# Ledger of designs, part 13: VH-VL binders against Cytochrome c-type protein SHP (shp)

Target 1, 112 residues: Cytochrome c-type protein SHP (shp), of Cereibacter sphaeroides (p81238)
Amino acid sequence: GDTSPAQLIAGYEAAAGAPADAERGRALFLSTQTGGKPDTPSCTTCHGADVTRAGQTRTGKEIAPLAPSATPDRFTDSARVEKWLGRNCNSVIGRDCTPGEKADLLAWLAAQ
Below, E stands for the ipSAE of ESMFold2; O stands for the ipSAE of OpenDDE; V2 stands for 0.75 times the mean of E and O plus 0.25 times the DockQ between their complexes.

## First folded at step 4 (VH-VL; framework fv_rolinsatamab)

Design a4 (from r05 with light chain Y94W; at its last look DockQ between E and O 0.08; V2 from the best seeds 0.00; counts 0 for: pae E 14.7 > 2, placed apart)
Fold by ESMFold2, look of step 4:
Structure a4 (fold): chain C 112 residues (1-112), chain A 122 residues (1-122), chain B 107 residues (1-107)
Amino acid sequence: as target 1 above (112 residues)
Amino acid sequence: EVQLVQSGAEVKKPGSSVKVSCKASGYTFTSYYMHWVRQAPGQGLEWIGEINPSSGRTNYNQKFKDRATLTVDKSTSTAYMELSSLRSEDTAVYYCARAPKRYSSSWYFDYWGQGTLVTVSS
Amino acid sequence: DIQMTQSPSSVSASVGDRVTITCKASQGISSYVAWYQQKPGKSPKLLIYAASTLQSGVPSRFSDSGSGTDFTLTISSLQPEDFATYFCQQLNSWPLTFGGGTKVEIK
């Protein structure tokens, strides 16, 4: 890839004007939302609460674990990360995530 | 060519509502946020809120949360701003402006509508 | 809300002068500021965003600098077409807020 988890998080922190907070990221990932699609009330709907395990799409297809400990090339491609964030924030929350939310989510996920 | 064309000037009485339209063309309407900003005569710019045209989700400046309603019609690529319970201090030019969605390009307004003067007087 | 305090509120200058406009944020906003030009009777036009990225078609005499809370817009050699009001905008957090504006008048 074109980036690293640390570089990507730093970019989002700069856009947010604040350091990432991994605990906020964890809370957001685990939260239940009403703003997005009814079928995806939480990031955990497809990815599960244990991000070291494989998830599933709404059609039952396997999704590789989000955790870099289980999928080592996670968060090393800026285009892939933006695509994942765009799809998941819009499906779950019903909007794009803010730079601060992106920083928080990545800070937590990258440590898994 | 990106264009944002707004509805014409309006004169309103206190206590009424106004709905301003913003017709977008020359780009994929749902790929950008739409923002609304107002400017009272001789004054600065004040952000009212934003809407994500793909989902219809909104984020409002708290000052306007009780009175402003932002909507879109995806089929006509048109954004709307409705302001209720109008007062004389709401006399202003109202602008729509688009903003990129990507994290590194979010929030700055690269194209603006021509503005709609709303005059509130008794 | 992050308040953007812009100064001066107006400036009178001659063609060829260097003009500097200051914008101060009430809280840190990293380098996330945009600058707009507004001519009388017209809508604002984006000049610079994300700390020194010129919008396409903007003359190189426009530049900005700063980080944290203090930001400047500089016009290195004022031209007659630069008569306008200039606004800063913070891009850091909601609600988005603008400076009060600086009217640049040609002597």
Scores: ipSAE 0.005, ipTM 0.553, lowest interface PAE 14.7, mean pLDDT 85
Fold by OpenDDE, look of step 4:
Structure a4 (fold): chain C 112 residues (1-112), chain A 122 residues (1-122), chain B 107 residues (1-107)
Amino acid sequence: as target 1 above (112 residues)
Amino acid sequence: EVQLVQSGAEVKKPGSSVKVSCKASGYTFTSYYMHWVRQAPGQGLEWIGEINPSSGRTNYNQKFKDRATLTVDKSTSTAYMELSSLRSEDTAVYYCARAPKRYSSSWYFDYWGQGTLVTVSS
Amino acid sequence: DIQMTQSPSSVSASVGDRVTITCKASQGISSYVAWYQQKPGKSPKLLIYAASTLQSGVPSRFSDSGSGTDFTLTISSLQPEDFATYFCQQLNSWPLTFGGGTKVEIK
């Protein structure tokens, strides 16, 4: 890939203007949202609460664990990460994630 | 009922420090961020910083990073804002304000303290 | 820092009037804006947040619109209790910043 979790986080932090907060990332990831699609109320809907374990799409397709500790190539492709966050933030939250939210999410995920 | 009750008005001399308290009630103190915002007389609002009561993590407006210190006492559900090296331009009403932790962009303030007037004069 | 330029600084209006307040961000902030109402001697009160979400208890005559850099708060039919100062706030980046305020006064 063209990047790393740390590099991505740093970039998002720079854009946000503040350091990432993994706890805030955790809260967002585990939260139930009402602004997105009804069938995806949470990031955990597909990925589960334990991101070191495999997830599953709404169609039943398995998803590799989100945690880099379990899936080494996670968050190593900047374009892929942006596409992923773009899609899923809209599905769950109903809008694009802010740079700060991206930083916070990745900070938490990378620590798993 | 969510309430944020702040300490009383302060009169300070330049160069001194002030510590304002904000006692929270009616909700789980550690489940929300506490922010501080000030407003000079007849002026707009200026964000000072935030603190995560559960972790103690802080984030400051760079303008105040060297002078402002945010702390909390979880046992009393009280947040504190200390501002040192006070200047006349620090004269303002200081507010504590609650912000949800739901997501990072929830950096809005759904409940505010009543405000504490800090007057800095020689 | 993201600057929020609010206009007008003041507006005179009558009960029943449609009032529009504008906030312009110095850079794109999507829809990450909140609006507050403040009455003299009181703390700000949240009206709208997180992409046009109306705070509980806020009358439906309050609404907002906009995306990117230009945002508007609209009071469809001004009521006596609406005379106050209104502030916008960006929720996009640190440090959080507010508009300069718009005082809605009775004509």
Scores: ipSAE 0.232, ipTM 0.781, lowest interface PAE 2.0, mean pLDDT 93
ESMFold2 (binder alone), look of step 4: mean pLDDT 90; pTM 0.928

Design a5 (from r05 with heavy chain N59Y; at its last look DockQ between E and O 0.07; V2 from the best seeds 0.00; counts 0 for: pae O 4.6 > 2, placed apart)
Fold by OpenDDE, look of step 4:
Structure a5 (fold): chain C 112 residues (1-112), chain A 122 residues (1-122), chain B 107 residues (1-107)
Amino acid sequence: as target 1 above (112 residues)
Amino acid sequence: EVQLVQSGAEVKKPGSSVKVSCKASGYTFTSYYMHWVRQAPGQGLEWIGEINPSSGRTYYNQKFKDRATLTVDKSTSTAYMELSSLRSEDTAVYYCARAPKRYSSSWYFDYWGQGTLVTVSS
Amino acid sequence: DIQMTQSPSSVSASVGDRVTITCKASQGISSYVAWYQQKPGKSPKLLIYAASTLQSGVPSRFSDSGSGTDFTLTISSLQPEDFATYFCQQLNSYPLTFGGGTKVEIK
């Protein structure tokens, strides 16, 4: 890939103007949202609360674990990460994630 | 009922420090961020900084980076804002403000303290 | 820092009027704006956050719109209790910043 979790986080931190907060990332990841699609109220809907384990799409397709510890190539492609966050943030939250939210999410995920 | 009760008005000399308290009640103190915002007389709002009461993590507006110190006492559910090297321009009403930790709801302030007037004058 | 330019600084209106307040961000902030109401001698009160989400207890006559850089708070039919100063806030990036405020006064 063209990047790393650390590099992505740093970029998002720069854009946000603040350091990433893994605690906020966790809270966001595990939260139930009402602003997105009814069938995807949470990141955990597909990925599960334990991101070291495989997830599943709403159609039943398996998703590789989000945690880099379990899926080493996670968050190594900047374009892919942006695509993923764009899609899923809109699906779950109902809007794009802020740079800060992206930083927080990745900070937590990368620590898993 | 969520309440943020701040300490009373302060009158300070230039160069001195002030420490404002904000006692939280009616909710789990560590489950929300605490922010500080000030408002000069007849002016707008200016963000000072943020603290995560659970971890003690802080982030400051660069403008206040070297003069503001945010702390919390979890045992009393109280947040503190200390501002040093006070100058006349620091005269303002200082507010503590609660912010949800869940995003979509983490960057705005749903409850505010009543405000503390800090007057800096020679 | 993201600057929020709010306009007008003041507006005179009558009960029943439609009032529109504008906030312009110095850069794109998607829909990450909140609106507050502040009455003299009181703390700001949250009205709307995260794009058209009304805070609990806020009347439906308050609404917002916009994305990117231009945002609008609308009071569809001004009520006596609505005379106050209103502020926008961007919640896209730190440092968090506010508009300069719009005072809604009685005509």
Scores: ipSAE 0.019, ipTM 0.715, lowest interface PAE 4.6, mean pLDDT 93
Fold by ESMFold2, look of step 4:
Structure a5 (fold): chain C 112 residues (1-112), chain A 122 residues (1-122), chain B 107 residues (1-107)
Amino acid sequence: as target 1 above (112 residues)
Amino acid sequence: EVQLVQSGAEVKKPGSSVKVSCKASGYTFTSYYMHWVRQAPGQGLEWIGEINPSSGRTYYNQKFKDRATLTVDKSTSTAYMELSSLRSEDTAVYYCARAPKRYSSSWYFDYWGQGTLVTVSS
Amino acid sequence: DIQMTQSPSSVSASVGDRVTITCKASQGISSYVAWYQQKPGKSPKLLIYAASTLQSGVPSRFSDSGSGTDFTLTISSLQPEDFATYFCQQLNSYPLTFGGGTKVEIK
């Protein structure tokens, strides 16, 4: 990979003009949203509330755990992270996440 | 021995506020989330919100976000729930309950307070 | 909000009976469910949480099963101390929500 969790978070913090807040990231990840696709109302729909455990796509395929403690190379490829954020934010919220939301989410997930 | 001891029963008039306390002992207060849950007579359980005692950060059930306020006093290991603009429908037993801060989020309530009956009556 | 629909609302049973209680979630919650027991005048007590983990001190006659949307709590051989109300709770997303409860009564 081309990056690290710390480098990604720092980049998103700079774009947001504010430090990341992992507790906001946790709340966003675990919240139920109404703006996205009806069958993905939360990030936890596919990933589950315990990010150290495998998730599942809507078609039943396994998703490796999001937590770096369980999947050590998480958040080390900037292109993959942007694709993941794009898919999840649009499916769940119905829009791209702001740089602040990205910073918050990564700050929480990277510490798991 | 983990223990959550709540303040005593309250009788309130509509439109007033109530503040229920929950004193924790037997564990590191800031290592667990504190939640508040209520149970109207003969009814099920309804989640009010959570507070992280270490940071003071809160997350509320949207139903209560305009009326409920959760706080902590770390020096006394005490959590508080204040509910304002009381209505007769707020008559319930109010519980505090702690949840582990596991590696990732798990919201099961392993210890509960004894409950505080709040009766709202004209 | 994820609605938890619990059934039956009550059941009359004898000591030694197998009792089955179900919860249905309005959306998939994987295995993220907890079960509580509540005796009259008492606070709820945790029985089982995520991934079918028994809480410490809970008898092995309590078990659960299910994933996705359909979940079951089973008491394999009902004992006198098991007459209580039982609740399920989803642990998957905010806001946290509970089933309506099932009262297990002696007959």
Scores: ipSAE 0.361, ipTM 0.832, lowest interface PAE 3.7, mean pLDDT 89
ESMFold2 (binder alone), look of step 4: mean pLDDT 90; pTM 0.928

Design a6 (from r05 with heavy chain S106D, light chain S93R; at its last look DockQ between E and O 0.68; V2 from the best seeds 0.00; counts 0 for: pae E 12.0 > 2)
Fold by ESMFold2, look of step 4:
Structure a6 (fold): chain C 112 residues (1-112), chain A 122 residues (1-122), chain B 107 residues (1-107)
Amino acid sequence: as target 1 above (112 residues)
Amino acid sequence: EVQLVQSGAEVKKPGSSVKVSCKASGYTFTSYYMHWVRQAPGQGLEWIGEINPSSGRTNYNQKFKDRATLTVDKSTSTAYMELSSLRSEDTAVYYCARAPKRYSSDWYFDYWGQGTLVTVSS
Amino acid sequence: DIQMTQSPSSVSASVGDRVTITCKASQGISSYVAWYQQKPGKSPKLLIYAASTLQSGVPSRFSDSGSGTDFTLTISSLQPEDFATYFCQQLNRYPLTFGGGTKVEIK
């Protein structure tokens, strides 16, 4: 509860020195990567391609939908967002996301 | 075969504007970002900005933000770069270059236009 | 802005020599570096991207190494067509920036 999607995106845009691009965010979310863990080659491995639907962990546990339309409190807690980004970027890509990647991802996800 | 063909050389006076075109062929125009880079004679490369042809969204190097305008025409697969308030230091070869939509493994300029010399002279 | 400091600015070499050039980023850029070759009057040409991936058609005598801030391009046995200027580029943060270039000249 300490922030809003718009406020988070603006912060990441400032850190990146560039406006967010939701189309780049969508492409990154859907992409297949080889730099992270072998069993999480894409964000869609756990979250699926339709972010309005529940996802699933590698052990089968349900993950609430990422889309704010389905889970209204998404992207309103800066610590939770940073934790989610840290886990997912490192698991999928094998590194922290850049501020620009964070801005792009949130711009797309928050509009869902 | 991927090809980026730019408009011809321009000679301009200080204070005027120039608009350079870059016609793309051999690929799906909206699947790649278009970037613009310049190189002053005998000098290195300087990034001007990028445009997403799908949305028209742009991102500029702050140095050029108030003078550069990037646009696209999807129907002709053509990108444009306009630079206003020209100065002598804007004399350079201007390149268009395409890049994959940005994510960790595909960030590079794999095809470049032939370059357009813009000379700003009194 | 991330500054890419490239050295040396020029190197004189003979065919068959091993040539090494370096780039240093002012901030960590992980592996987001690319290398380009440019001949006089021509557009830059992509050589290597994504930390050691050779672009199609680039000879295997070109290699790179490094991560974080320090990156190196190596030409293992210089050929006549390799006399050119070489640039590094970072893609980690906007604005995208290039090194100042290294001119590889005939001895």
Scores: ipSAE 0.006, ipTM 0.593, lowest interface PAE 12.0, mean pLDDT 86
Fold by OpenDDE, look of step 4:
Structure a6 (fold): chain C 112 residues (1-112), chain A 122 residues (1-122), chain B 107 residues (1-107)
Amino acid sequence: as target 1 above (112 residues)
Amino acid sequence: EVQLVQSGAEVKKPGSSVKVSCKASGYTFTSYYMHWVRQAPGQGLEWIGEINPSSGRTNYNQKFKDRATLTVDKSTSTAYMELSSLRSEDTAVYYCARAPKRYSSDWYFDYWGQGTLVTVSS
Amino acid sequence: DIQMTQSPSSVSASVGDRVTITCKASQGISSYVAWYQQKPGKSPKLLIYAASTLQSGVPSRFSDSGSGTDFTLTISSLQPEDFATYFCQQLNRYPLTFGGGTKVEIK
């Protein structure tokens, strides 16, 4: 890939103007939202609460664990990550994530 | 009932430090961020920084990074803002303000302290 | 830093008037704006956050619109208790920043 979790986090931190907070990332990831799609109220809906384990899409398709510790190539493609966050933030939250939210999410995920 | 009660007005000399307290009640102290915002007389609002009471993590406005220190005492649900090397331009009403957890861009302030006037003069 | 340019700085209006306050961000901030009301000697009060979400207890005559760089707070029919100073805030990036304020005065 063209990037790494650390590089992505750094970029999002720069854009946010603040360091990432993994605790906030965890909170966001585990949160139940009402602003997005009814069938995707949480990031955990597809990825589960344990991101070191495989997840499943709403259509039943298995997805590789989200944690880089379990899926080494996670967060190594900047364009892919941005696309993924764009899609899923809108699906779950109902809007684009802020740079800070992206930083926080990745900080937590990368630590798993 | 959510309440943020701040310490009383302060009069300080230039070069000194001030520490303002903000006692929180009516909610789980560690479940919300505490921010500090100041307002010079007749002026707008200026963000100073934030603290996560659960972890102690802070983030400062770069303008204040070298002079402001945010802390909390979880046992008393009290947040503190200390500002050192005070200058006349630091004269302002200082507010503590609660912000929900950020999982929906919740860096807005739903509850505010009553404010603490800090006057810096020779 | 993101600058929030608020206009007008003051506006004279009468009860029943439609009042419009504008904030312009120096860069795109999507819809991450909050609005506050402040009365003399009091702390700011949250009106609207995350664009279009009224804080609990806020009258429906308050509304906001906008996305990107231009945002508007509207009071559809000004009431006596609405005379105050209003501030916008961006919550997209740190440091968090506020508009300069708009004082709504009695005409």
Scores: ipSAE 0.293, ipTM 0.821, lowest interface PAE 1.8, mean pLDDT 94
ESMFold2 (binder alone), look of step 4: mean pLDDT 90; pTM 0.929

Design a7 (from r05 with heavy chain S54K R102Y; at its last look DockQ between E and O 0.77; V2 from the best seeds 0.00; counts 0 for: pae E 11.8 > 2)
Fold by ESMFold2, look of step 4:
Parts: sequence; C-alpha cells; structure tokens
Structure a7 (fold): chain C 112 residues (1-112), chain A 122 residues (1-122), chain B 107 residues (1-107)
Amino acid sequence: as target 1 above (112 residues)
Amino acid sequence: EVQLVQSGAEVKKPGSSVKVSCKASGYTFTSYYMHWVRQAPGQGLEWIGEINPKSGRTNYNQKFKDRATLTVDKSTSTAYMELSSLRSEDTAVYYCARAPKYYSSSWYFDYWGQGTLVTVSS
Amino acid sequence: DIQMTQSPSSVSASVGDRVTITCKASQGISSYVAWYQQKPGKSPKLLIYAASTLQSGVPSRFSDSGSGTDFTLTISSLQPEDFATYFCQQLNSYPLTFGGGTKVEIK
C-alpha cells in the first residue's frame, strides 16, 4: 500500500477544513438513505452493521470485513479507498461523498 | 412539531458578553446538531459554529473561535451561544438552527429559531 | 474559506415570471449547495438541499441546477408568496458560508 489510515484521514481533513468526527462517520455508515439506489439504502446493506464481519454484495459475493482488526490491510491503498467511497457513496446516498464525509467515515472505520 | 425558541433581544456595551439561549422541543434533542448563524444589518448570513448535543463536541468558524462558546444543557434541551469581547460590528440577529446528525445533513438547517437581536452600542 | 458570490442582489418581477438566481463558488464544490428563503422579519426556511432535493412542503416550482462553481435557483412561475430574499449555502467544507442574498421584489 501507498498510504496509511492516518495519512488518508489527514488528507481528507485538510480538504474539508475540519478535523474528522468518528461519531458522524458511524452515524453516516449506519444511516438509511433515500437518495441512492433503492436496493442499497445503507452502507450496512452490503457491509452489515458489524464491520468486523464479512459482508456480501447484492449478487452474493463475499466482501472482506471493513474493520482493520479483522482485515489488517484496510485503508492502506488510496486507489482502493477512493473506489470504495465512490461506489458506496453513490449507491447509498446518490452522490460523491464530501471530503468531510470521507474523513469521518475513515476515522470511524479505521478504529474498528 | 419541532420548535426552537430563543431568548429575547439584548442591548450590550462594547467589551461585554452575551449569552443567547435556544430551547428545543418536538424532537429528540441529542439526535440533531445545533448550529448558530448570525445576520448583521446589510450583511449576509454568517456561520458561527456547531455543537453535537450528545457528545458536546464543537466546531467553530475560525473568525469566532476565541470569542464564541457553544454549550448545551441536555436536561432542559437548551443550547447556548456566548459571544465575548463584543464590538459594534457584532450587532446582528443571532439564530439557532438544527441539522440532522449524519454528515451532509448536519450542514443544512431544516428548522431555525425565531432569532435574537443583539445590539452592541455605547 | 469558500466565498459564495450571489447575484443579482435584487430582482424586480411580476407574478408568473420565471426568476433565476445564481451563486458562484470561489472553488469547486461539486453539487454541495443548499438554498434558503427568508421573508421580512422571519427566519430563513430551507428550500433545496443535497442532490436537488426539495424540502418537505416546498412547491415544485422551485428547482436548482449546477455543479462545480456555478449554481442556479429557479422559480418557474413566481407566486405572490415567493417575494422574499433567497440565500445559497455551500456544504463542501468548513467554515460553512452563504451567498450575500437576492431580494425578489414586486415589479
């Protein structure tokens, strides 16, 4: 990997102009949204509420746990993180996440 | 029904402080961020800061960081904004406004208080 | 800080007119804009937020468009209750900032 969780979070904080808030990240991750695709109303649709456990795609393929405690290499590849954020934010919310949303999500997930 | 009821108008001298209250009702107080925004005569709206009522965490506009203090009293569902070292340019209507807790929604303000006029004059 | 430059500062219009208000951000903010209406002596009221979503109870004659730096609020057919001041707000980064306002007045 080209980065670390701390480096990614710091970069998104700088772009947002504010420190990350892991509680906001948790709230966003667990929230139910109506702006995205109907079959993905929440990040938890595919990842579950317990991020230390494997998730699954809508087609049934396994997704490795998001928590670094279960998948140690999480958030060490900037391209993969941007891809994950792009897919999930657009699918769930219906738009790209802001830099602050990215900072908040990673701050929470990286601590898991 | 959601209501945000603010304390009454105040007249203050330069160098003093003011504390504006905002009593929330009709919703779970700790489930929403509280923001403070002011509107000076002839000026647009200006964001002062936000507070998460559950955790007490705050985020301030740098312009006000050393003069503004946001607090909450969870037992009375009341938010407070204190502004110190008042100057004549602080004369404005001060609003509390709530925003949903999840991230992008915590920035737009779906309900506003009625406003509190603070006049700073000698 | 992201500056939001709103124009015009006022517009004179008649009932039934199409009214267009613009906001320009000092840097790219994707589509992260909200719009508010404020009547004299009243608090602002949310009209439109995230991804052009109308707030509950807001008439469908209100719409917005734009991305990047240039954003537009449109009132497709002005009604008597629409004479008010309108503000944009950027949602991209802290500190949160607003446009200077546009007063929509009776012609």
Scores: ipSAE 0.006, ipTM 0.623, lowest interface PAE 11.8, mean pLDDT 85
Fold by OpenDDE, look of step 4:
Structure a7 (fold): chain C 112 residues (1-112), chain A 122 residues (1-122), chain B 107 residues (1-107)
Amino acid sequence: as target 1 above (112 residues)
Amino acid sequence: EVQLVQSGAEVKKPGSSVKVSCKASGYTFTSYYMHWVRQAPGQGLEWIGEINPKSGRTNYNQKFKDRATLTVDKSTSTAYMELSSLRSEDTAVYYCARAPKYYSSSWYFDYWGQGTLVTVSS
Amino acid sequence: DIQMTQSPSSVSASVGDRVTITCKASQGISSYVAWYQQKPGKSPKLLIYAASTLQSGVPSRFSDSGSGTDFTLTISSLQPEDFATYFCQQLNSYPLTFGGGTKVEIK
C-alpha cells in the first residue's frame, strides 16, 4: 500500500488540528447511531465489537477483521480507507466523518 | 436534568492565576467531554480547550496552551479551568460546556454553565 | 485556524419577519456547523447542529442550510422571544471557532 495506519492517523490529526483519541474512537465505533441507515445502526453491526475477528455484511458476506493485528494490510491504502470511511460513516452516522472522527477511529482500530 | 454550575466571579491582578470550577450533575460525568469557552464583554466566543473527564486527555487552543490547565475531579464530577499569567485581555465570562463524545466527536456544546466573570485589573 | 465570518453583525426586524444570518468559513467544512442563541446575561443555547439537526425543544421556525463554506440560519417567522444574538460555530477541526455573532434587534 501507499500508506500505513500511523501515517493515516497523522494525516487526519493534522487535518483535525488535534491528536487522535482512541477512546473516543472506540466510543464512536461501539455506539448505536440513529442518523444513518436503519439496518446499520453501528459499526459493530457488520464488524462486530471484537475487531480482531471477522465480521459480515448485511448480506452475510464475510469481512476480514478490521484490526491490523489480524489483517496486516488494513489501512495501508489511503484511497481505500477514505472510500471505506466515506461509505460506512454515511451508512452508520448519516454523514461524512470529520477528520477528527477518522483519526479517532483509526487510532483505536490500529491499537487492537 | 443536566446542570453545569460554575464558581463565582473573580477579580484578579495581572500576573496572577485564576481557577474556575464547573460542577456537573444530571448525567454521567465521564461520558461527555467538557469544554471551556470564554467571551469578552460585548464580544464573541473563544474556545479555550477540552478535557475527557474519563481519561484526563486534554486538547488546548494553541493560544492558551502555555497558560491554561484543564483538570477534573471525577469523585465530585467537577471540571476545573486554571488560567495563569493573567492579563487585562483575559477579562471575560468563562463558560464550561458539555460536548457529546461520539456523535460529532465532542464538537458541539449542548449544555453550558452559567458562566464565571473573571476581571483582571490593576 | 478556521475563521467563521458571520453577517450581518446586527439586524433590525419585526415580529413575523423572515430573518437570515450567514456564516462563511475560511475553508471547506462540509456541513459541520452549529448555531447558538444567546440572550443578554445568559449562556449560549444550542439551536442546530450537524447539518440541520434541531436541538430538542427548538422551534421548527429555526432552520439552517449550506455546505462547504457558506452557511445560513433562517428564522422563518420571528417571534418576540427570538430577539437575541446568534452565533455559528464550526465543528470540523480544532481549534473550534465561532462566528462574530449577529444581534437580532427589534425594529
Scores: ipSAE 0.438, ipTM 0.848, lowest interface PAE 1.2, mean pLDDT 94
ESMFold2 (binder alone), look of step 4: mean pLDDT 90; pTM 0.929

